# VH-VL binders against Peroxisomal protein 2: the designs that were tried, part 31

Target 1, 213 residues: Peroxisomal protein 2, of Schizosaccharomyces pombe (o74758)
Amino acid sequence: MTHNTMLQRFNGLLEPTHLYIVSVVAYSACNRPDKISGIAKEAMEHVGPSIYPKLREALVKSSPLVGFPRTINSLREMTTNIPPPFPDEFARAADADIDTGKRGKIYFEKTYGKVTQRVLRSMQSSSLDLANIALDYAYGKVLSFNEVVSPLETSLMIIAALVPQDVNPQLRGHLKGALNHGATKEQVMSARNIALEISKECGIQFKGDIETL
Short names: E, the ipSAE of ESMFold2; O, the ipSAE of OpenDDE; V2, 0.75 times the mean of E and O plus 0.25 times the DockQ between their complexes.

## First folded at step 17 (VH-VL; framework fv_cosibelimab)

Design A2 (from z5 with heavy chain A57E; at its last look DockQ between E and O 0.94; V2 from the best seeds 0.86)
Fold by OpenDDE, look of step 17:
Structure A2 (fold): chain C 213 residues (1-213), chain A 120 residues (1-120), chain B 112 residues (1-112)
Amino acid sequence: as target 1 above (213 residues)
Amino acid sequence: EVQLVQSGAEVKKPGSSVKVSCKASGYRFSDYAISWVRQAPGQGLEWMGVIIPIGGEANYAQKFQGRVTITADESTSTAYMELSSLRSEDTAVYYCARDLYWGYEYFDYWGQGTLVTVSS
Amino acid sequence: NFMLTQPHSVSESPGKTVTISCTRSSGSIADNYVQWYQQRPGSAPTTVIYEDNQRPSGVPDRFSGSIDSSSNSASLTISGLKTEDEADYYCQSYDSSNHEWVFGGGTKLTVL
């Protein structure tokens, strides 16, 4: 499915900016860096050059979920094949002066709401170190940073990252979590469905039905 | 259609063990947890424990710790609850229930129940 | 840890509205979601309310859930009471202090 087709299909349900964010992260999760530059180019033509830093940041934010190797390849493909309209910079430079762990905790609690403790326990039961790293690094230093990609956009990106991985439990949490960050049901489902379509295009084999709202 | 089908009624002697099965169908077994709840005759619901099929990690109510074992077989989409050192007070209907984890906290589907009678 | 306390029984005539309370003994009732399960005689429980006030598909909109922080209680309200609503109702909540599920004692609803 072309992005034009997707834009038509999800017109009024998902903003073009969000569609492109979801798309690049979904393809990254599918380990298809070859698709990234084309999507980015189209995004810049359709939305404008200002979308470029959002796409870059979305990919960066997806790294704890998608994995650094795939993210590196996606970003490399994007930045080498498309002249960046803006110089690369340390967007998180100011984070050195704040407690990102606290920021992450707040973000985590907002994401999961009343089920925060059970989710936390689930992570801790698998590994205490993993749970701590997830909170301090993934949520603290990465996902909770909102100066380039908003929490709502981040939620949609997370969905895009999880769908191709066929991890329904985690997807379940973040589908609902997106609502807690202000996404509409339509936006959440659109992100999910776009990621699902891209997954199918990429030949992802699912073990069964994909979680939904 | 999601279904949880439990094994048939059991009659056991005090001191023995009982193992109840719960076969799940209509959904991806590994994506949901299975909780066990019992109900003594004329009494309320009592949570016993839960298992996440992936990895087979089980957690138990403190009351049953050391006496109950919950397991799951992903290949057959079946959860098991084994209760040992049975006593008359263990006479109850035992239910399995699908427990939504990772973002939710409720049981949405229940088995039909298994009556376990403990009598000398 | 905490307990959930329900009235032992409630009764009302068809067409009327009935409310069943569920009071948490410690901590805030709002800290964790409250669920409500219906159990008809000789049957397994079924979910009628989840996450305080959400209704599963197939459950009539006559059923509603609410939370009252001031009384530290949850409530199940059944409007337009029908004979088929006669059942035992249980509230439930997750105890994050010991990671156990807690059920209320149950309430027997009789439709007069």
Scores: ipSAE 0.900, ipTM 0.942, lowest interface PAE 0.6, mean pLDDT 96
Fold by ESMFold2, look of step 17:
Structure A2 (fold): chain C 213 residues (1-213), chain A 120 residues (1-120), chain B 112 residues (1-112)
Amino acid sequence: as target 1 above (213 residues)
Amino acid sequence: EVQLVQSGAEVKKPGSSVKVSCKASGYRFSDYAISWVRQAPGQGLEWMGVIIPIGGEANYAQKFQGRVTITADESTSTAYMELSSLRSEDTAVYYCARDLYWGYEYFDYWGQGTLVTVSS
Amino acid sequence: NFMLTQPHSVSESPGKTVTISCTRSSGSIADNYVQWYQQRPGSAPTTVIYEDNQRPSGVPDRFSGSIDSSSNSASLTISGLKTEDEADYYCQSYDSSNHEWVFGGGTKLTVL
């Protein structure tokens, strides 16, 4: 609860668990793995050890958006600098018995609602192969697994991953998509603004204004 | 302030082509699509096509396939619509509109319109 | 493609309420969002309702949009009618099957 902590720096913008998820993913997307262990330690002190698996899962879930290299380094920083409170598990082991392609499609449709087909067309127009990979892999295997990090928390994580990348069309879709997964406008704006402040701290230079609700 | 400023009125003969420009300002041109809509005198709005400036991907209404070409120049933040083989029925005001093509479905800003008159 | 059908004209007195309908010919009106645009004579259209019932910033709250699945239609309702509301109004929706925007035929609103 000190003035230099993430919790004090962003006081009242998000509840603590959401703040820590947004923070670790934003720093990971900015290629600042060196920030991850300090945030994870603060999170465990404030929320308790149960937040550690959530932060790990949020980083894992961010990998289709952030990219594997930055995600690997962020997870390594957390793993090597913090004694693990729980053993690491293959969380998705039960997915072997689940049609994750169908789960991903349902999640994609929940994210975009009535505009689903237009978004899908836009991806397909870029590449049929990429659109299939996005549905089957990013949505199917990664984003639609919500046993550790909820759909709302996943949406805030996605915002945190996208803001540093300066990709307004996709960010615009996920700002709205977060509302569809139950986030309030205030939660969405807070996640966006926290990620934007972290991006500026990390030296990200934007080519224009970042999308908002 | 978002603005879409179109080129001036054109008078054309049947069988010729016209190219209308739409210069965008006040936002990042690459972040939004541009749709083209026309309106014949005393008639309703008719969608012609859309372009996504990233990569220059265009899609056209079936009615205009083969006659319309929509392009974009990111370096000048300008979209273009070219209509060929003009007929008297192509006399209309041509509008560009900013299209929120990802995650949303609507046009939020419109150009002022360009009158194209095709007379024999 | 589906069509969106609007009445050709409607009229009403200042201070009253008017409703403009927009009926979808095939498929469900609820499958895609419906937008409403206002166009004054000699001017470009402007958005007054997007995504069924949302108002852009600066559009007064006397403009509202709704969807009626039983009649397969959308409606634009303008309460507290003012003389500056006199304009043409167009509904619009996206055709997901053909990847085209569809406009209604337009409705001329006269405020007497």
Scores: ipSAE 0.766, ipTM 0.882, lowest interface PAE 1.3, mean pLDDT 93
ESMFold2 (binder alone), look of step 17: mean pLDDT 91; pTM 0.925

Design A3 (from z5 with light chain D31Y; at its last look DockQ between E and O 0.91; V2 from the best seeds 0.00; counts 0 for: grease 19.4 > 18.9)
Fold by OpenDDE, look of step 17:
Structure A3 (fold): chain C 213 residues (1-213), chain A 120 residues (1-120), chain B 112 residues (1-112)
Amino acid sequence: as target 1 above (213 residues)
Amino acid sequence: EVQLVQSGAEVKKPGSSVKVSCKASGYRFSDYAISWVRQAPGQGLEWMGVIIPIGGAANYAQKFQGRVTITADESTSTAYMELSSLRSEDTAVYYCARDLYWGYEYFDYWGQGTLVTVSS
Amino acid sequence: NFMLTQPHSVSESPGKTVTISCTRSSGSIAYNYVQWYQQRPGSAPTTVIYEDNQRPSGVPDRFSGSIDSSSNSASLTISGLKTEDEADYYCQSYDSSNHEWVFGGGTKLTVL
């Protein structure tokens, strides 16, 4: 499915910017860096050059979920084949002066709401270190940073990252979590469905039904 | 259609053990947890424990710690609850329930229940 | 740790509205979601309310849930009471202090 077709299909349900964010992250999660530059070019033509830093940041934010290797390849493909309209910079430079762990905790609690403790317990039961790293690094240093990609956009990106991985428990949490960050049901489902379509295009084999709202 | 089908009624002697099965169908077994809840005759619901099928990680109510074992077989989509050192007070209907862990905090589907009678 | 306390029984005539309370003994009732389960005689429980006030598909809109922080209690309200509503109702909440599920003692609803 072309992005034009997707834009038509999800017109009024998902903003073009969000569609492109979801798309690049979904393809990254599918380990298809070859698709990234084309989507980015189309995004810049449709939305404007200002979308480029958002796409870059979305991929960066997806790294704890998608994995660094795939993210590196996706960003490499994007930055090599598209002259960046803006110089690369340390967007998180100011984070050196704040407690990112605290920021992450707040973001985590907002994401999961009243189920925060059970989700935390679930992670801790698998590994205490993993849970701590998830909170301090993934949520603290990465996901909770909102100066380039908003919390709502981040939630949609997370959905895009999780769908191709066929991880329904985590997807369940973040589908609902997106609502807590202001996404509409339509936006959440659109992100999910776009990621699902891309997953199918990429030949992802699902073990069964994919979680939904 | 989601279904949880439990094994049949059991009659046990004090001191023995009972193992109740709960076969799940109509959904991806590994994506949900299974909780066990019992109900003594004329009494309320009492949570016993929960298992996440993936990895087989189980948590138990403190009351049953050391006496209950919950397991899961992903290949057969079946959860098990074994209760040892049975007492007359363990006479109850035992239920399995699908537990929506991670994103939610409730049981959305229940088994039909298994009556376990402990008597001399 | 906390307990959930429910009235032992409530009764009302068909067509009327009945409310069943569920009071948490310690900690805020708002800290964790409250669920409500319906159990008809000789049957397994079924979910009628989840996450304080959400209704599963197939559950009539006559059923509603609410939280009152001032009284530290949850409530199940059944409007337009029908004979088929006669059952035991249990509230439930997750105790994050010990990671156990807690049930209320149950309330027997009799439709007069």
Scores: ipSAE 0.896, ipTM 0.939, lowest interface PAE 0.6, mean pLDDT 95
Fold by ESMFold2, look of step 17:
Structure A3 (fold): chain C 213 residues (1-213), chain A 120 residues (1-120), chain B 112 residues (1-112)
Amino acid sequence: as target 1 above (213 residues)
Amino acid sequence: EVQLVQSGAEVKKPGSSVKVSCKASGYRFSDYAISWVRQAPGQGLEWMGVIIPIGGAANYAQKFQGRVTITADESTSTAYMELSSLRSEDTAVYYCARDLYWGYEYFDYWGQGTLVTVSS
Amino acid sequence: NFMLTQPHSVSESPGKTVTISCTRSSGSIAYNYVQWYQQRPGSAPTTVIYEDNQRPSGVPDRFSGSIDSSSNSASLTISGLKTEDEADYYCQSYDSSNHEWVFGGGTKLTVL
């Protein structure tokens, strides 16, 4: 009641752009598309129109983690209730000129560093197809495109997507991976704590404590 | 606090099997793997294998493949290591250790050890 | 299928500094993280260094870890030696090719 805006509610935990990215993705992961337009309006008012393409891209980037259905509904809520300040462009048009599979592999290796092969083997032991799709699609086409949302911002977005899903092993890897992409410990913990509070608001039932750094 | 408490010492005959338990507490069992390490008297540490509780996925050191079975029971937060076709050289202290299997590579907590003696 | 080679024993006086080496036989020591475990007689191992140079909570800062690519080795350094540091010390690293943990042979530290 006393803190209506995301900025007031989470005062000083993250810079505004990061706060809004984390917030829209956390609510999307909680299946609360109804929250997206209000947050996007606040973001536009506080940061200006330039944040709109970042929020759109953050939601697009979250789709391998959150799932397409929730992402579709979150994007629809935002685009139909807030006139886009700029035309929607195919941001990845330049990808036609590059090997996105290689880009994704490099991004995966930066995320996991020295433990890359152990993580990759763990996915392969579950499904060779899953491991290939993760590298080629999730990392290659989606996560490693950083012209709109930076690697640091992407890592905070990933944390926001994973906290509501109660998947501590993968969250643990991405809390550390965010450091590898240049986030500070404070930024990582803020993103995690904001997503956790949003998850609790949305009624997410956790089976235990959520991983920390 | 994280604790790994193992079952008591055992004396076994050659050719039999042993099953050592490792009960975890102080954390959500499904979030971490459990590795097993043994140490023969006066010798160094030797990794035997690991279990990831989610899905019960196990991986074994080549030396023990075919003789070792590692399992986990999430409802009791307990991991088990069973070693079959025991020989006198299997006399050792057997340890369980909590293994951070995603995003990290190390053991952060160890059980107290279980002495298994194989003698006729 | 690499080995981690440690000296069999090292000795040093209280208050001094000791360094225990851990040399990787093939492939770079920097490919995987190196851990260090302390084992006192009759006790289970405990972690004193993880991920090359990180200390778990409760481990004194006189314990430090380092990597030396030129000698293809890791080192555990204990400064301000105390008699309570007398123990066996093991390095450990992951073999990514064979998906197995590899331990060094162990080093007995004597504080005299």
Scores: ipSAE 0.741, ipTM 0.875, lowest interface PAE 1.4, mean pLDDT 93
ESMFold2 (binder alone), look of step 17: mean pLDDT 91; pTM 0.929

Design A4 (from y2 with heavy chain I52Y A57T; at its last look DockQ between E and O 0.92; V2 from the best seeds 0.85)
Fold by ESMFold2, look of step 17:
Parts: structure tokens; sequence; C-alpha cells
Structure A4 (fold): chain C 213 residues (1-213), chain A 120 residues (1-120), chain B 112 residues (1-112)
């Protein structure tokens, strides 16, 4: 089973592009950068070179969730072993011309809908700085940028990043948030289940059952 | 099966305090908040406050600030509500409820209730 | 601060349909989700509607919820009334300004 391609292993659970995004982010969150170049190679062979910038962006987008160290190592593994098919660009260069803080707030409100203020209050009650950093940088600069990876694809990669971390309250919010960004229930559950299987393969020890829709 | 089981009925004198327990089972205690709601005889529901088991952080309704203390013990999966300086108008049934937070806004399971009677 | 106002009582015959209103006094009813709780005599409340119009597992589909922004109200509708539906019903919503839960005053449903 572990000798099969990701497509064979998870046949029919997600379309290939979504599967590869979820997979690289889940392994990155498990601190298994060594798995990423093989997945990127399979993705390029099956989908074509256009998937490479999506995988890179999904890993970049995962950095507020996974942490910079694991993201750095995951990107180094991918770029060292699978040369980029296109010149790299500062994808967010056009952000200099827009209010990313407002974009992030709108994205946060789309994610949480009518429960936005209670979620925000939950962070603020522990740290005003954390709440501001989450809105301004995690959502504003990172997650709300949609030119390469869509809001739906972003939501699936967030699920993949959170499952290995055993953080059910935040996972609960993003399972529902994925629906708000246009994912189907089936896509959400598939992303969760793929990330859970990858987590178990990687030896992640969970303290209890992982949240579901 | 998710269950919230509360401590038994209490009779208290004015000026004393009461501590009601709420033992949770059937789920991972740290993943959900516990809200406390009271209901005076023949009256409606009144929210008192919430405890978040991670870190033991509590928030209180303004009406009860200074008289209520809500705590949680993760090792026993138990939440507690203590109301001090009791008055006759504090006679009520006190409920705990599992409070979904972080993405949802509702109570999905309720304890059976604890009658607290304040009389001289 | 806002209040949620419900009729004190409603009654209707078995098999018929009843609607219970929940009117928000200030701000928009649509800004925060509305929940509905059923409390049968001698029992703790249970959730029958969450997030405006969603049913928890095990709640019959004859229970429905809706929001009407023009009247600034939420409604619980129960079709095919059964005698077991006789209970008190409370709406609930979150006060984002004061960070508190608000309950409506409650509605006693009599099935006769």
Amino acid sequence: as target 1 above (213 residues)
Amino acid sequence: EVQLVQSGAEVKKPGSSVKVSCKASGYRFSDYAISWVRQAPGQGLEWMGVIYPIGGTANYAQKFQGRVTITADESTSTAYMELSSLRSEDTAVYYCARDLYWGYDYFDYWGQGTLVTVSS
Amino acid sequence: NFMLTQPHSVSESPGKTVTISCTRSSGSIADNYVQWYQQRPGSAPTTVIYEDNQRPSGVPDRFSGSIDSSSNSASLTISGLKTEDEADYYCQSYDSSNHEWVFGGGTKLTVL
C-alpha cells in the first residue's frame, strides 16, 4: 500500500490536484519533508508542470499553521529534488497596491461567518497581539491571497495542516469554514481522512478522536 | 454517548455559597467549553458564564461578575460553578451545557440540572 | 444590549402547524445565529434548531427554523404537531457587543 502512488492509495477521494495539495501539507505538518519530492514528482507526471506552483504556494500558505521551520525544510526538499519548471516569482508582489488587512478580515469573516466575533474574542482574551497577528499576517498576508491556490484549495490544505496537530477546536472551525469557501461535505471529509491516514503513517499520537463534520 | 451529570440538589442559607459540579463523559473534555445557565422557578433561562478547559479560562455574564467563579478540572473531566453571597432570588435550577465554540455558536448537550434553594 | 422577545404562549391542535416568533430589539437578527431549545416539563432543555435553520441528528424534519430580516425576527415552525411537542421553547443568540449569550423569554406551547 505504501509502495503505491498517492493516486492509487487514495483513489477517488479527491481530484488529483486537491489530493496532492492535501498530501504535501499533511506530510509537512508531520515533519516528513523526505516524502514531499516523491509526491511532487508524481503530481507533475499526472497533472503536469502547472501543479508545481500550486504545491509551493500550498506549502507557503501552510506556514502560519505548520510553522516556518517545517515549511522551510519541506520547500527545500521539493525545490532541491524537483527543479521548478518555471522561474520563481514574488507571487504577492501586487499586494503592495492593496489593503491586505482588509482582505484578511473579509476572508476571516467568510471562514467563520456569523461566529466571527466570538472566535476573535477567544483569541483576544488570551492575547491581543496574537489576535492581531492572526488577522493581519496569517489571514491578511498569507491565507487570503488567492491568485495561485483558491479559497477552496486553501481550506483543504488548512485541514491537512491541522489534523496532525491534534487541535480539535481549530479543526472544527476549518472543517465548517471549508464549506463556507465552497468545498462539498465529501471533499472536506476526504481531506480530513487522507490527513488522518498520513498522520498515523507518520506516527502521530492522538489523545482522542479527531473532529469531523 | 455524550453526558453531563451534575451534583445533587442543595439547600443553602442566605449569605453562604454553593458549588455545583458537572462531570462530562463521552467526549474529549478539552475540546469543548462548558456554559452555565440558571432558571428560577417558573422563569426563563439566564446565562451565567463559560469555562474553556484549555487553560481554565472563564468569562462571566456582567450580572454575575464578582459573585460567580467557574472552573474546570481536566483530570476528572469536571466543571464547577460557585456562586457566593447567596440571596433568596438565587433559588433556581442550575444547568451546565456543552458549548461548541470556535466555528459554532450553540449548546448541544445539557446536564440534568441542580436545584439550589436559598432559604433561611 | 438587545433583547429577544417571544410570545408568552401559543396553542394549536394535533396535526396542525404552529410558528413561534423571536424578535430582536436592536441590531440585526441576521448578524448572529439563532438557536432554539425545547424544554419539556421536568426536563433539561434540548436543542431543536441551531444556526438559524439546522437540525441536530434525531430532531424530526417537521421542526424548521427561519430568519426574517424585514421583521427583525427568527421563527420556529413545527408542523404535524404531536402531544409530545407540548413544551417551553426558547430562542437564543449571541450578543457580540457584550460577549454574552441572550435567551428569549420563552414560549409555552400547548397542544390541545
Scores: ipSAE 0.758, ipTM 0.875, lowest interface PAE 1.2, mean pLDDT 93
Fold by OpenDDE, look of step 17:
Structure A4 (fold): chain C 213 residues (1-213), chain A 120 residues (1-120), chain B 112 residues (1-112)
Amino acid sequence: as target 1 above (213 residues)
Amino acid sequence: EVQLVQSGAEVKKPGSSVKVSCKASGYRFSDYAISWVRQAPGQGLEWMGVIYPIGGTANYAQKFQGRVTITADESTSTAYMELSSLRSEDTAVYYCARDLYWGYDYFDYWGQGTLVTVSS
Amino acid sequence: NFMLTQPHSVSESPGKTVTISCTRSSGSIADNYVQWYQQRPGSAPTTVIYEDNQRPSGVPDRFSGSIDSSSNSASLTISGLKTEDEADYYCQSYDSSNHEWVFGGGTKLTVL
């Protein structure tokens, strides 16, 4: 299935901007940086140059989930092959003046709702350091920043990042979490299904069924 | 179809140990936790502990801490609950249940139960 | 730590509506999800309500769950009561203070 065909399939279910955000992050998660520039070009043609910062930020936001190496390669490929319509900037400059840890905690709690404590306990039981880093860095400094990519878009991006990794427990949490950030069931499932299609295209081998909403 | 099939009834002497198995099927074993719940005759449900197959991490109710051991074998999709130093009060039906975590907090499937009778 | 308290028994005639309460002793009932399990005689429990008011597939819409913060209690409501509804019902909630699952004492529902 071509990317265009896929986009047509989900047209009306997911906004074009969200389609492209999900796509670039999914390909990044699959370690296919070679697909990023083409998708970005297409996105700019259909949505306009203003989508470029969102794609860049979506990839940045995916880094705690996808991993820095894949994210670096994806961003390198995109920025090298596509002249940025806008200069790169330190979008999080203002974060120096706020408690990002607090912001992250709030975002985390909104994501998981009443299951927050058990999720936190699960992470803590694995590693206290991991749990703290997840809250302070991943959620605090990265995911909760919403000036470029909205919480809803972030949720869809997270789904796109997790599906290719075949991590159903975490995916289960974030599928539901996306609803808490205002996504519709259709949007959540669309993001999931797009990521799944891309995963298949990339030859990802799943151990079984992929979590669904 | 999701199924949890437990081992058969046990009769044990006081002071001995019992190990009950719970074989899961119809889903990816590692994606869910398994909780153990017991029910004494004519009594209510009592949570004993939970096992997360990934890594084999188990948490126990304080009441059973030091006396219960919950394990999981991913290769056979089987969870185990071992209770030691058995006493008459441990006579109960023991259930395993699939325990959703992360996005959800509830038990959605239950084993058929295993009767453990502790008598002299 | 908290406890969940249920009435020991309730009874009602077929076709009527019955409500089973589950009161949390400390903390807010709204802090954690409440589940309801049905256990027919000689059978294992089955889930009829999860996350306060969600109904699993296959559970009739006659079953509903609610939370009342003012009374710090959850409720299971069964409308259009049927003889097959006769069972023990248990509420459940997660205690984040000690990371244990807590069950109510159970309620025996008799259909008259």
Scores: ipSAE 0.896, ipTM 0.941, lowest interface PAE 0.6, mean pLDDT 96
ESMFold2 (binder alone), look of step 17: mean pLDDT 92; pTM 0.935

